VHH binders against Uncharacterized protein C29G2.6. Designs and how they scored, part 16

Target 1, 179 residues: Uncharacterized protein C29G2.6, of Caenorhabditis elegans (o16887)
Amino acid sequence: NKQCRDLLQCSIQKKCVNLPVLSKLVDGKNISAEMYDDIDKYTDYGCIFTTGCQDECNDCPLCLTSKLQIVDILSGEKSSAECPTLMDCALKCVAESNQDIFQINKCLRQDCAFHCFDGSCPKCSGFITRVFNQMCAAGNFRQKIKGYSGPCYEMFHEIVRAKFADRFEKNGKTRGHSG
Key: E = the ipSAE of ESMFold2; O = the ipSAE of OpenDDE; V2 = 0.75 times the mean of E and O plus 0.25 times the DockQ between their complexes.

## First folded at step 8 (VHH; framework vhh_7b2m_4)

Design Dh (from Cg with S50A P102G; at its last look DockQ between E and O 0.79; V2 from the best seeds 0.00; counts 0 for: pae E 9.3 > 2)
Fold by OpenDDE, look of step 8:
Structure Dh (fold): chain B 179 residues (1-179), chain A 119 residues (1-119)
Amino acid sequence: as target 1 above (179 residues)
Amino acid sequence: EVQLVESGGGLVQAGGSLRLSCAASGFTFSSYAVGWYRQAPGKQRVVVAAISSGGSTKYSNSVKGRFTISRDNAKNTVYLQMNSLKPEDTAVYYCARGYSSGWYEFDYWGQGTQVTVSS
């Protein structure tokens, strides 16, 4: 999708993604949970959705959907039937944070982010993966990360798996018990 | 060495305005988010406002609509415009360096500047 590529390029140009710092942080390093944290720390989704790349986001269906979901979450309303697990987690974040935006964002990123990647929300995982792919290409991560020779999307999968290893194991056990 | 030096604090009457400045050095200023903390006597230090490297801003609920954070990368300076000040805004205000993310984690602080709002 050209529109979504334009969004991702905008995100880099507008420094919604701090690519210079990220490129240095991943250089010579193995894939790890810390790498996920670094990516998260230097990605400003508010910038992507609004202040930096609002028009590009509105033209990208995946971005627009994500943006609208965030708006719904902040309003405390369940307006979308999509990604119910992620939405429920987000609503809890809002309820527990007294509507403090700093606490809400922390909760979303620390507690709810896993539900983006657990298979329950393909739109979320797809969007974030695309964002990473642009970072990976623009920052030449394939040449910088030690011990990896695969494509960028697989690289991201491994990074996500490293970060949420414990939670994936727990979910796997629960699926086995329900099956 | 990372350095953050605050200025612009002082005594002001309720309803008044102040503008705080923070001069940064020892790092690539434009590559980092920056923000303001405040700590009132006997209370915990809390985030007041933050601005990412990309220019996105966030505010605590208590100051939203009254305070404005901005930055000048050419001068390595971050500002906090405080309008409609209240006695509850009395605190030591700290400048901080942080990551350019939606939740704005911070790792360095200045020495702080005192802001006192009288009723």
Scores: ipSAE 0.060, ipTM 0.519, lowest interface PAE 4.0, mean pLDDT 86
Fold by ESMFold2, look of step 8:
Structure Dh (fold): chain B 179 residues (1-179), chain A 119 residues (1-119)
Amino acid sequence: as target 1 above (179 residues)
Amino acid sequence: EVQLVESGGGLVQAGGSLRLSCAASGFTFSSYAVGWYRQAPGKQRVVVAAISSGGSTKYSNSVKGRFTISRDNAKNTVYLQMNSLKPEDTAVYYCARGYSSGWYEFDYWGQGTQVTVSS
């Protein structure tokens, strides 16, 4: 909706997304797992949730819900049944990291990010896809990425599939930690 | 070439304060997260504070409330204000470059500056 569009525009304007670096990294490149990693590393959700776009995030229901769940994760609590697989993984990261914020972040990125995209948390996937759509439009990724002509949201789905291809496999193989 | 040059270390009495500076060059400073890590004698290197390209800050539990990280993009400089220093804060402090959302991952670091806190 319009409030979430304002948040997404703010994220670019306030440089919560490091678009100058990302635009250079994707220019002339094929979709790859590395592209996912670059997008993840150069998107500052703390800026989106609080220091850059707090008012816009609070007005966007999807952003506010995500922000409140991060607060639950950092406090070690589970006050919502939404996205149980992602939340359980995240709470395990908090418990195993002795409340060290730096170790929690590493654990979330390495062990839990897949659960945003495995079908078990549509709201996480939906929010991250909206952030990507905004950076894709603002950075002209459709014109920069080699051989791609589809819409931004489908481009992101392909980037996610490239990153987590091993873990999407349905044949009973070990899931493995990808990253 | 990416360069990070720390300064401001020294000897200080417990309870005192010290301000570390890190001058950055060879990259677009405003586009990157930057931070500080330390290595105490006989211990592993640990991250103590980071500030994103967008200005959000993060601290380890051991320094939260006592240390403040800040950045000045016009001067290509990151600072660590260290208050209420304890002997346990004695270490070599390193400035590091991360990613804009690089939650405590670092790809370049400086030579370090010694901080010694006496009882």
Scores: ipSAE 0.011, ipTM 0.464, lowest interface PAE 9.3, mean pLDDT 81
ESMFold2 (binder alone), look of step 8: mean pLDDT 84; pTM 0.849

## First folded at step 9 (VHH; framework vhh_7b2m_4)

Design Ea (from De with T58V; at its last look DockQ between E and O 0.76; V2 from the best seeds 0.00; counts 0 for: pae O 5.3 > 2)
Fold by ESMFold2-Fast, scan of step 15:
Structure Ea (fold): chain B 179 residues (1-179), chain A 119 residues (1-119)
Amino acid sequence: as target 1 above (179 residues)
Amino acid sequence: EVQLVESGGGLVQAGGSLRLSCAASGFTFSSYAVGWYRQAPGKQRVVVAAISSGGSTVYSNSVKGRFTISRDNAKNTVYLQMNSLKPEDTAVYYCARGYSSPWYEFDYWGQGTQVTVSS
C-alpha cells in the first residue's frame, strides 16, 4: 500500500520509530510475540499521529482508524459538563500514554472508569460502553498474541472489583468517625 | 443480516458537488462506525473518510476541506458531502461498517456507487 508506505518512510525520517525494529516490521517478516511487549518503547505514537507524520497518517487506513479510535474515546463526553472529573482523567490518560491505544484503554479502564462509581458521573453509559468496546477489542487482539481467557466485560468487572477491594483493605472496615 | 446500500453517485463537472448516502440495516446502526472508501480504475481501494458511533470524524489528505461525512442515526444513514470535485475523485465509492479491534476495522461493505468527474 503506497500511502501506508509513505507513513513508514515518514516515521523513519522523523525518527518516530526505532529503525532496527521498523526494518523487521517493514520487511513483512514474522515478529516474535516477545517483541510486542517492547514495541511501545520503540514507537513514538504522538510523532506518528500528529507532530511528525500527521498527513501521512491521515492517508493510511490503519493509522487513520487508530487515530479515530482515540478521538472517539475522548469525544464521547466532550459535550457533557456532568462528568468533568471523568473527562479530565481521560485526557490525562491520552496525554500520558504517548498515544498508545493499549495503554490508553488500560488507563481509562483502571484509573478513569472507577469515577462512574464515586458519584461524580451518574450518566456514564455512553463513555463506559465505548471503554468496554475498546477494551474488548484490545483483549481479543492480545488473546491471539499472548493468550488469555474470559469475556472482556467480565475481565473489566473483575478489575473494578479488585480496585474496590484494594481501597477497602487500605481503609479497613467502615466505622463511625464522629463519636 | 447486515446490509449497506450506497446511492447519490453520478456524472458531474469539475468544481461541482455530489452528496452520497449509505443506508444501513440489519444491525444497531448507532453503535458502529462507518467509513467511506473509493477505488479508481487500476488502483487499490483507499479510505476517504470515517465517522465514529460518537460522531467524531477523520479524513484522508486528498479530501480534507472538500468532503464532509455525517450521520443520521434516526434514519440509519451516513452521508458524504463532496464539494469542489476534481477529475482525480473519479472512482467507485463504498460504504463500510466499522468495528473496534484494537483500532477500527471494516467488515461489511456496500456494492458501491460510481462517481465520475469530467474535466
Scores: ipSAE 0.000, ipTM 0.379, lowest interface PAE 11.2, mean pLDDT 65
Fold by ESMFold2, look of step 9:
Structure Ea (fold): chain B 179 residues (1-179), chain A 119 residues (1-119)
Amino acid sequence: as target 1 above (179 residues)
Amino acid sequence: EVQLVESGGGLVQAGGSLRLSCAASGFTFSSYAVGWYRQAPGKQRVVVAAISSGGSTVYSNSVKGRFTISRDNAKNTVYLQMNSLKPEDTAVYYCARGYSSPWYEFDYWGQGTQVTVSS
């Protein structure tokens, strides 16, 4: 998929990902929940969606879908049936945060981000994993992260599992909905 | 190390305007989100506006439509244009540096500049 490759290359070229800092933060480190947070802190999705890579994002179906879902969330609308668990969680965050965008984002990061990775939203997890694969390759993360020798996408999967370990265990133990 | 120096505060009549500036040094300015927080008397410091490393802007609801954040990477400077000022905007305004994303609470702060809006 050449259109999404152009987006991913743009994200590095336009420095939407602060790769110099991320490369140093992961160097000699084991996979951890903090590593997930560092990746999120140093990835500027606004740059990817609009200010740096807008044309490339609009040409990449995964990026465009993610951008349009954010528009739905912020408008309080649910115009697509895609990723219902993630969208329901996100709309709850909007309703409960009194339209304060900073509190909405905090709620999304703390309560809803898990639903990108719990099997219920393949498009969300697929997009984020591809962004990670690009920074992993460009930053040589496989050579820097301690105790790991597999491909980038599995490295990210382990990072996600470290971040959301309690949520994954709770879903398994409660026999709740999991896709 | 990291330095953030605010200027442009002062006394303004309600309905007036001010432009705050923040000169930054000691880090690669264009790679970081920067923004403005404020602390009113007896209140906690809260975010007002932030601008990501890539230039994407976000505003708290209390200032949306009245304040504009911008950055000039050539001058290592972030600005806050404050229009239609209200007495409840009275606060010490702090320039701050975050990460590349504007959403996480910032670690580095300037000393602040007083903005006072009279009735």
Scores: ipSAE 0.540, ipTM 0.795, lowest interface PAE 1.9, mean pLDDT 88
Fold by OpenDDE, look of step 9:
Structure Ea (fold): chain B 179 residues (1-179), chain A 119 residues (1-119)
Amino acid sequence: as target 1 above (179 residues)
Amino acid sequence: EVQLVESGGGLVQAGGSLRLSCAASGFTFSSYAVGWYRQAPGKQRVVVAAISSGGSTVYSNSVKGRFTISRDNAKNTVYLQMNSLKPEDTAVYYCARGYSSPWYEFDYWGQGTQVTVSS
C-alpha cells in the first residue's frame, strides 16, 4: 500500500520516531524485552496520527483504524467488531483508572498491548510491524542488532516474543502474521 | 547531562493565574515529550500535563480546561499556563522529560517550583 508507505516515510521525516536514539539503543544489543520497550517509548503515535502525519495517516487504512481505536478507547466507547479482545482490555483500563488518562495509557501499554500481537488483532500488529520495518530500515537495525541476520519483520517478531514471552506461554498462542 | 530547570512558581490567590517555565538542556529537546508533574503535601507525585514531540497534548482531568501546556523548541522550553487556580492546585510542580504519545512516560524531572494558591 503506497499510502501507508508514505505514512511511514512521513513518520521518519517528521521525526515521529526518535530514530537517532533508537539506533543507539539497539546498537550492539541482543533482541530483548527492553528493546520492545525502547521502541514503544520513542515512537510518538500522537505525531504519527495527528500533528506530524495526519494526512498520511488518514490515507493509510491501518493507521486510520488505529487512530480511531485510540480515540474510542480514550472516550470509553467500544470500537467496531474489530479486535474485540484488545478493545475489551482497553475499556477495562478506562473503567479502572477513574478517567485518569495517564493511568489509562499505562494500563494500555502494560496490560493490553499483548492483545495487539496474540493473533486477535491483525490490524494492530500489522500497523506496528510496518512502523518498525520502516525504522529498522532507516536506522539500519539489521546491521546493529547483535547476532541477528534476518529481515526486519522477523526481527520485530522476535522482539515481540521476547517482550511477551510469559503471556504467550500462558495463553498457548503464537503471534499471528502481520497484515 | 540532562537538566530541567523550572521557574515561575509563587503565591497566588484563588482564581488567579501563573505561568511556569522549564528550561531544558543536555538533550535534543525537540525529539522528546515533555510534561509537568505536581506533588502536594502528603500526596504522591502525579502527572498534570504532557506534550509530545509532535505537539500532541494531554491533561489530567483535574486541570483540563484550566491549564495549557506548550513548548518552544527553539528555546528548549516548555510552559504551563495555569488559569483559574484553586487551593487544590497547591503543590510543587516539576518539569519532566518524557518519551512518546499516547503512552507518556517520564525519566527526568527538575528541582521543582512551589505553587501556592490561597483561598
Scores: ipSAE 0.020, ipTM 0.390, lowest interface PAE 5.3, mean pLDDT 84
ESMFold2 (binder alone), look of step 9: mean pLDDT 84; pTM 0.843

Design Eb (from De with A33T; at its last look DockQ between E and O 0.75; V2 from the best seeds 0.00; counts 0 for: pae E 3.4 > 2)
Fold by ESMFold2, look of step 9:
Structure Eb (fold): chain B 179 residues (1-179), chain A 119 residues (1-119)
Amino acid sequence: as target 1 above (179 residues)
Amino acid sequence: EVQLVESGGGLVQAGGSLRLSCAASGFTFSSYTVGWYRQAPGKQRVVVAAISSGGSTTYSNSVKGRFTISRDNAKNTVYLQMNSLKPEDTAVYYCARGYSSPWYEFDYWGQGTQVTVSS
């Protein structure tokens, strides 16, 4: 999608992704849950949505959709039926965190982020995967991460699987075969 | 070596103002979220305000509308302007550095500066 290419380029050019630090953190490392956390810690989505790449985000439907979902969460409203599992979890975080924005965010990343990747919100997982693909290419992650030989999008799927292995196991979504 | 040095604390009358400053060194200041914790006597340390590398700000509800965080990347300095101070704001205030994302807890902090608000 041409409209989202400009956004992804902007995310690197405006340094919404701290690529120098992140490139060092992944260098010589195996895929792990910690790698997911490092990627999340060093990606500034506020920069992508507003302060760095606002025009590019508004022109990318996937980015704009993600931005508007965050607005709904922070306002306590549910103006769209999209991604109901993720949205219900997020609104519970808002309700349970006593309006403390820092505790809301902690709850979102610990309890709800899984729902971006559990099949219930393809738009969320699609957007995050595209952001990762851009940083993976720009940072040469395929040459830096040891024991990995595949394309960036499959690398990200393995990183997500490592992070959320317990959640996938509890939901009974493993079938015990490679196909 | 990451260093964060706070200044500007002191004793102030309720309704008054203070401006805290924090000088940072040992990291690429412009690429990180920075902010402030506070810890009142006998209580847990809590986040007060944060400012991302891109300038986006967040505040705890207890200080929203009264406190303003800002940063000067040329001087490697973060500020906390504290207006309409209340006795409940009495605490040690710690300058802190987090990650690039503005929503994570901080992983480095200074030694703190005392703010005491009297009636």
Scores: ipSAE 0.313, ipTM 0.669, lowest interface PAE 3.4, mean pLDDT 86
Fold by OpenDDE, look of step 9:
Structure Eb (fold): chain B 179 residues (1-179), chain A 119 residues (1-119)
Amino acid sequence: as target 1 above (179 residues)
Amino acid sequence: EVQLVESGGGLVQAGGSLRLSCAASGFTFSSYTVGWYRQAPGKQRVVVAAISSGGSTTYSNSVKGRFTISRDNAKNTVYLQMNSLKPEDTAVYYCARGYSSPWYEFDYWGQGTQVTVSS
């Protein structure tokens, strides 16, 4: 919807995404797990959710949901029935981290992020895909990534599949398409 | 070349205050998360505070309410205001360049500055 497009535009304008660095990192590269990590590293979701684009995020349902989930995770509480697998993973991270927020964050990124894309949380995967699509378009990733000629959403699908190849194989699940 | 140079450490009595500074160079400072971590003798290095490119801050529980992280992008500098210092805050403090919020991770750090809090 328009509100979510506005959010994505804001995220670029407010530099919530380090697009210059990302554009350089993907230039001439094949799709890989490292590409996912780079995207993760240079996307400031705090900026998207709050300091940069708070209003736009609040008006975008997918963003708002994601934002609230993060807040719940960091608080160690499960407040909704949405994305239970992801939330359960997050709660486990909190429980095992001795209340170290930085360890929690690492756990979320390394261990729980897969559940955003395993089909169990369409809102998460949809939101992140939309964020990436904006990056892809603004940074001209389609012209930069080697050996790829498809649309941005499929590009991200392949990036996610590369990153979590082992997890998908182990769980016998495929990434759902949302958004 | 990415460089981070800490300053402001020293000896202080319990209950006192220190302000650490970190001068950054060799990268677009405003585009990165920056933070502080510390390493006490015989312990692992742990993150103390972080501030994202967008200004979001995160603190470890041990320093929350006492420490404040801030940044001046015009000066390529990150600060750590340390109030109500305790002996257990004694450590080498390192400035670090990091990545996204809220999934904080760091890749570069300075040489560190010693902070000693006496009883």
Scores: ipSAE 0.151, ipTM 0.572, lowest interface PAE 2.9, mean pLDDT 86
ESMFold2 (binder alone), look of step 9: mean pLDDT 84; pTM 0.847

Design Ec (from De with F106W; at its last look DockQ between E and O 0.67; V2 from the best seeds 0.00; counts 0 for: pae O 7.7 > 2)
Fold by OpenDDE, look of step 9:
Structure Ec (fold): chain B 179 residues (1-179), chain A 119 residues (1-119)
Amino acid sequence: as target 1 above (179 residues)
Amino acid sequence: EVQLVESGGGLVQAGGSLRLSCAASGFTFSSYAVGWYRQAPGKQRVVVAAISSGGSTTYSNSVKGRFTISRDNAKNTVYLQMNSLKPEDTAVYYCARGYSSPWYEWDYWGQGTQVTVSS
């Protein structure tokens, strides 16, 4: 929707997403797990959710939901029945991290991020996919990625698949993300 | 070459204040988060505070309300204002570069600066 597009535009303008660097990093490259890491590295969701684009995020349903989930995770509370697998993973992170927010964040990143894309949390995967789509369009990734000619959302699916290949194999899943 | 250089450490009495600085070079400063860590003798290095590329801040519970992290992108510098210092705050303080929020990861570190708080 328009609100979420506005958010993504804000994210780029406010440099929550470092598009120039990302555009350079993907140029001439094949889809890979490293590409996922680069996207993650140069996307500041804190900026998106709060300091950079708070108003736009609040107006974007997917962003608002994601923001609230993160807040709930950090507080050690379950937000809702939505994304139970992701939330369970997050709660485990909280329990094991002795209330260290940075350890929790690391745990979420390393251990729980897969559950955003395994089909169990469509809102998470949808939001992240939309963020990527905006980057892809604005940075012209379709013309830069080597050997790829599909749409941006499919590009992201492939990137996610590359990053979490082992996890997908273990779970017997090949494509679990929506958006 | 990526470099982080801490300064501002020293000896201070309990209740006193210090301001640490972390000067960054060799990368696009505004694109990265920066965090302060500290390591006391015989203990593990632990996070103190962090500031995202977008300016979002996070603090450990032990320093919340007393420490303030800020950044000046024009100077490629991050600051840690430390007020109401306690002996327990004695440690080597390190600056680290981080590259994502809220899921922080850290890759480059400074040499550290000693902070000693006497009773």
Scores: ipSAE 0.019, ipTM 0.314, lowest interface PAE 7.7, mean pLDDT 83
Fold by ESMFold2, look of step 9:
Structure Ec (fold): chain B 179 residues (1-179), chain A 119 residues (1-119)
Amino acid sequence: as target 1 above (179 residues)
Amino acid sequence: EVQLVESGGGLVQAGGSLRLSCAASGFTFSSYAVGWYRQAPGKQRVVVAAISSGGSTTYSNSVKGRFTISRDNAKNTVYLQMNSLKPEDTAVYYCARGYSSPWYEWDYWGQGTQVTVSS
């Protein structure tokens, strides 16, 4: 537990999360799909996985697993049976994007990110939720976001529900984990 | 006011090298991702390379192994070292400011610098 806590603390200390900008963007705002996009835009997972917090990530099983899944996606291969729905979607993105890393990432965000949160990949959703919980606490998001008073964990789930509401309804998922 | 000013473009023979520079001002440079896009004649503007605020780099497949992006936060400058240039690298090259995640659309653009590769 301490290893993953050290990673999450490192993500703030090394500015892998752009907390000053995110704190401004959420201040006085209601929970929305736009808030999900802002959080994703201002969280640098490359910093978390390698350039800022590499040692801490390698010691945290959730972080290391997430990093290795990205390696599999970019290589077009599976080294694990973990999260098959997410991985199948991601490998389709790789196959259809002419090996262009930027088109792959756009496809992953648009077509596949939902599968991190649809119940089919608890390790993906768990890791991202823990990163959010750290930034929420460090940035005092509970004081800043309008109309919300619950814990940071549930705040993120409401943000995810707002982002993917149409996908949840269309794919039969009407409730996510509330914590 | 956010400003991005490219330099270093020009005419070069296939197999040659160029180094592009982009001087940035009007924002906290070290807190943002920055990168290079290019637009070939008659084509859409596409990403070439990006470097995150923490220094993580990524490249399109067409330039991987030939181009290197770097940043100097003390000089508020991002660079693109372009080696083994090919005629298909001919384009206007733009620097841009992005978000902390380098994979999102970028919000401020320079005016561009022309790179022409001929043989």
Scores: ipSAE 0.040, ipTM 0.511, lowest interface PAE 7.3, mean pLDDT 84
ESMFold2 (binder alone), look of step 9: mean pLDDT 86; pTM 0.861

Design Ed (from De with S30D S31D; at its last look DockQ between E and O 0.71; V2 from the best seeds 0.00; counts 0 for: pae E 6.1 > 2)
Fold by ESMFold2, look of step 9:
Structure Ed (fold): chain B 179 residues (1-179), chain A 119 residues (1-119)
Amino acid sequence: as target 1 above (179 residues)
Amino acid sequence: EVQLVESGGGLVQAGGSLRLSCAASGFTFDDYAVGWYRQAPGKQRVVVAAISSGGSTTYSNSVKGRFTISRDNAKNTVYLQMNSLKPEDTAVYYCARGYSSPWYEFDYWGQGTQVTVSS
């Protein structure tokens, strides 16, 4: 919505999303797990939440909620019932990383990011998808990525599916093979 | 070839200050995060500070409030201003290139510069 439009524009303008590099990395490429990794590597959510776009983030409810959840994670507290699977994973990362912010972030990327997209946290996936939609439109990703025709949000879903294919299969297999 | 060259290390008394510099070449500096790591004698290399391509900074708890990372994109240089130095800060300091985010894996490292803080 309009409250979050300024945030998404700010994220590109302030280079919280490094669109020049990312546009080159996707050009002429097929959707892949590497493409997900490139998007993640060149998107700085700390810039979006605080240093680059603080005012815009505070005016965008999804951004503000995500920012406050990160404060809870870094403090080792769980003050909200929202997104319990993601939060449980994140709090485990904090506990196992001796409060080292760099090790916490590595653990979150490796172990917990899937829970943003497994259906257990619609607000996380919704926010990240909106950030992607903005970079996709501004960087003309639909014109650059091979063999794709469709809206940016579906492109992102395919990128996420490519990255987490094994996790999606195991999650479905676990539910389908209980007994 | 990606190159990172540290300078500014040396011997300093406890409570003193040093400013480390890292000159970068062989890549588009503006597009990448850069950071500082240190390795104390007999210890593993650990992250000290990082600055993203967009200018976001983060610090380990051990240096927060004492060290400041900054970048000058026109000079392809990253700095670490180290104030209120303690003997525990004695280490070889390395600058490193990451991606745009300061927390994703760092893929290139400098040769290091020795910092020695005497009691």
Scores: ipSAE 0.095, ipTM 0.539, lowest interface PAE 6.1, mean pLDDT 83
Fold by OpenDDE, look of step 9:
Structure Ed (fold): chain B 179 residues (1-179), chain A 119 residues (1-119)
Amino acid sequence: as target 1 above (179 residues)
Amino acid sequence: EVQLVESGGGLVQAGGSLRLSCAASGFTFDDYAVGWYRQAPGKQRVVVAAISSGGSTTYSNSVKGRFTISRDNAKNTVYLQMNSLKPEDTAVYYCARGYSSPWYEFDYWGQGTQVTVSS
């Protein structure tokens, strides 16, 4: 929708997504797990949710949901019935990290991020995919990534699959598609 | 070469204040998050505060309301204002370069600066 497009545009303009660096990093590269990590490193979701694009995020349902989920996670509360697997993982992170926010965040990134993409949380995967699509389009990733000729959303699917290949194999799950 | 140089540490009485500075060089400062670690004797190094490239801040529970992290991109410097210091804040404080908010990850550290808070 328009609101979410506005958010994504804001995220680029406010440099919540470091597009120049990302564009350089993907240039001439094959799709890989490292590409996922690079995207993660140079996407500031805090900026997206608050300091950079708070208003736009609030107007974008997928962003708002994601933001609220993060708040719930950090508070140690499960207030939403959405994405229960992801939330359960997050709560476990909180429980095991002695309430150290940075350890919690590390746990979320390393252990729980997979559940955004395993089909159990379409809103999470959808939101992140949209963010990536905006990056892909604005940064012209389709012309930069070596040997790739598909659309941006498929590009991200492959990047996610590369990053979490072991997890997909172990769980026998396929990546969910939310568009 | 990536360099982070801390300064501003010292001895202070409980209830006092210190302001730490970290001067960064050897990389595009604006592209990175910055954080402050501390390590007390016999304890693990832990992150106490972080600021993203976009300006978002995160604090550990132990320092919330007392410490403030900020950055000056024009000076390639990050600051840690420490107020209402407690003896338990005694540690070597390290500046760190990092990524991603809210899932901070750090890859370079400075040499550290000693902060001692006396009772």
Scores: ipSAE 0.301, ipTM 0.695, lowest interface PAE 1.4, mean pLDDT 87
ESMFold2 (binder alone), look of step 9: mean pLDDT 82; pTM 0.828

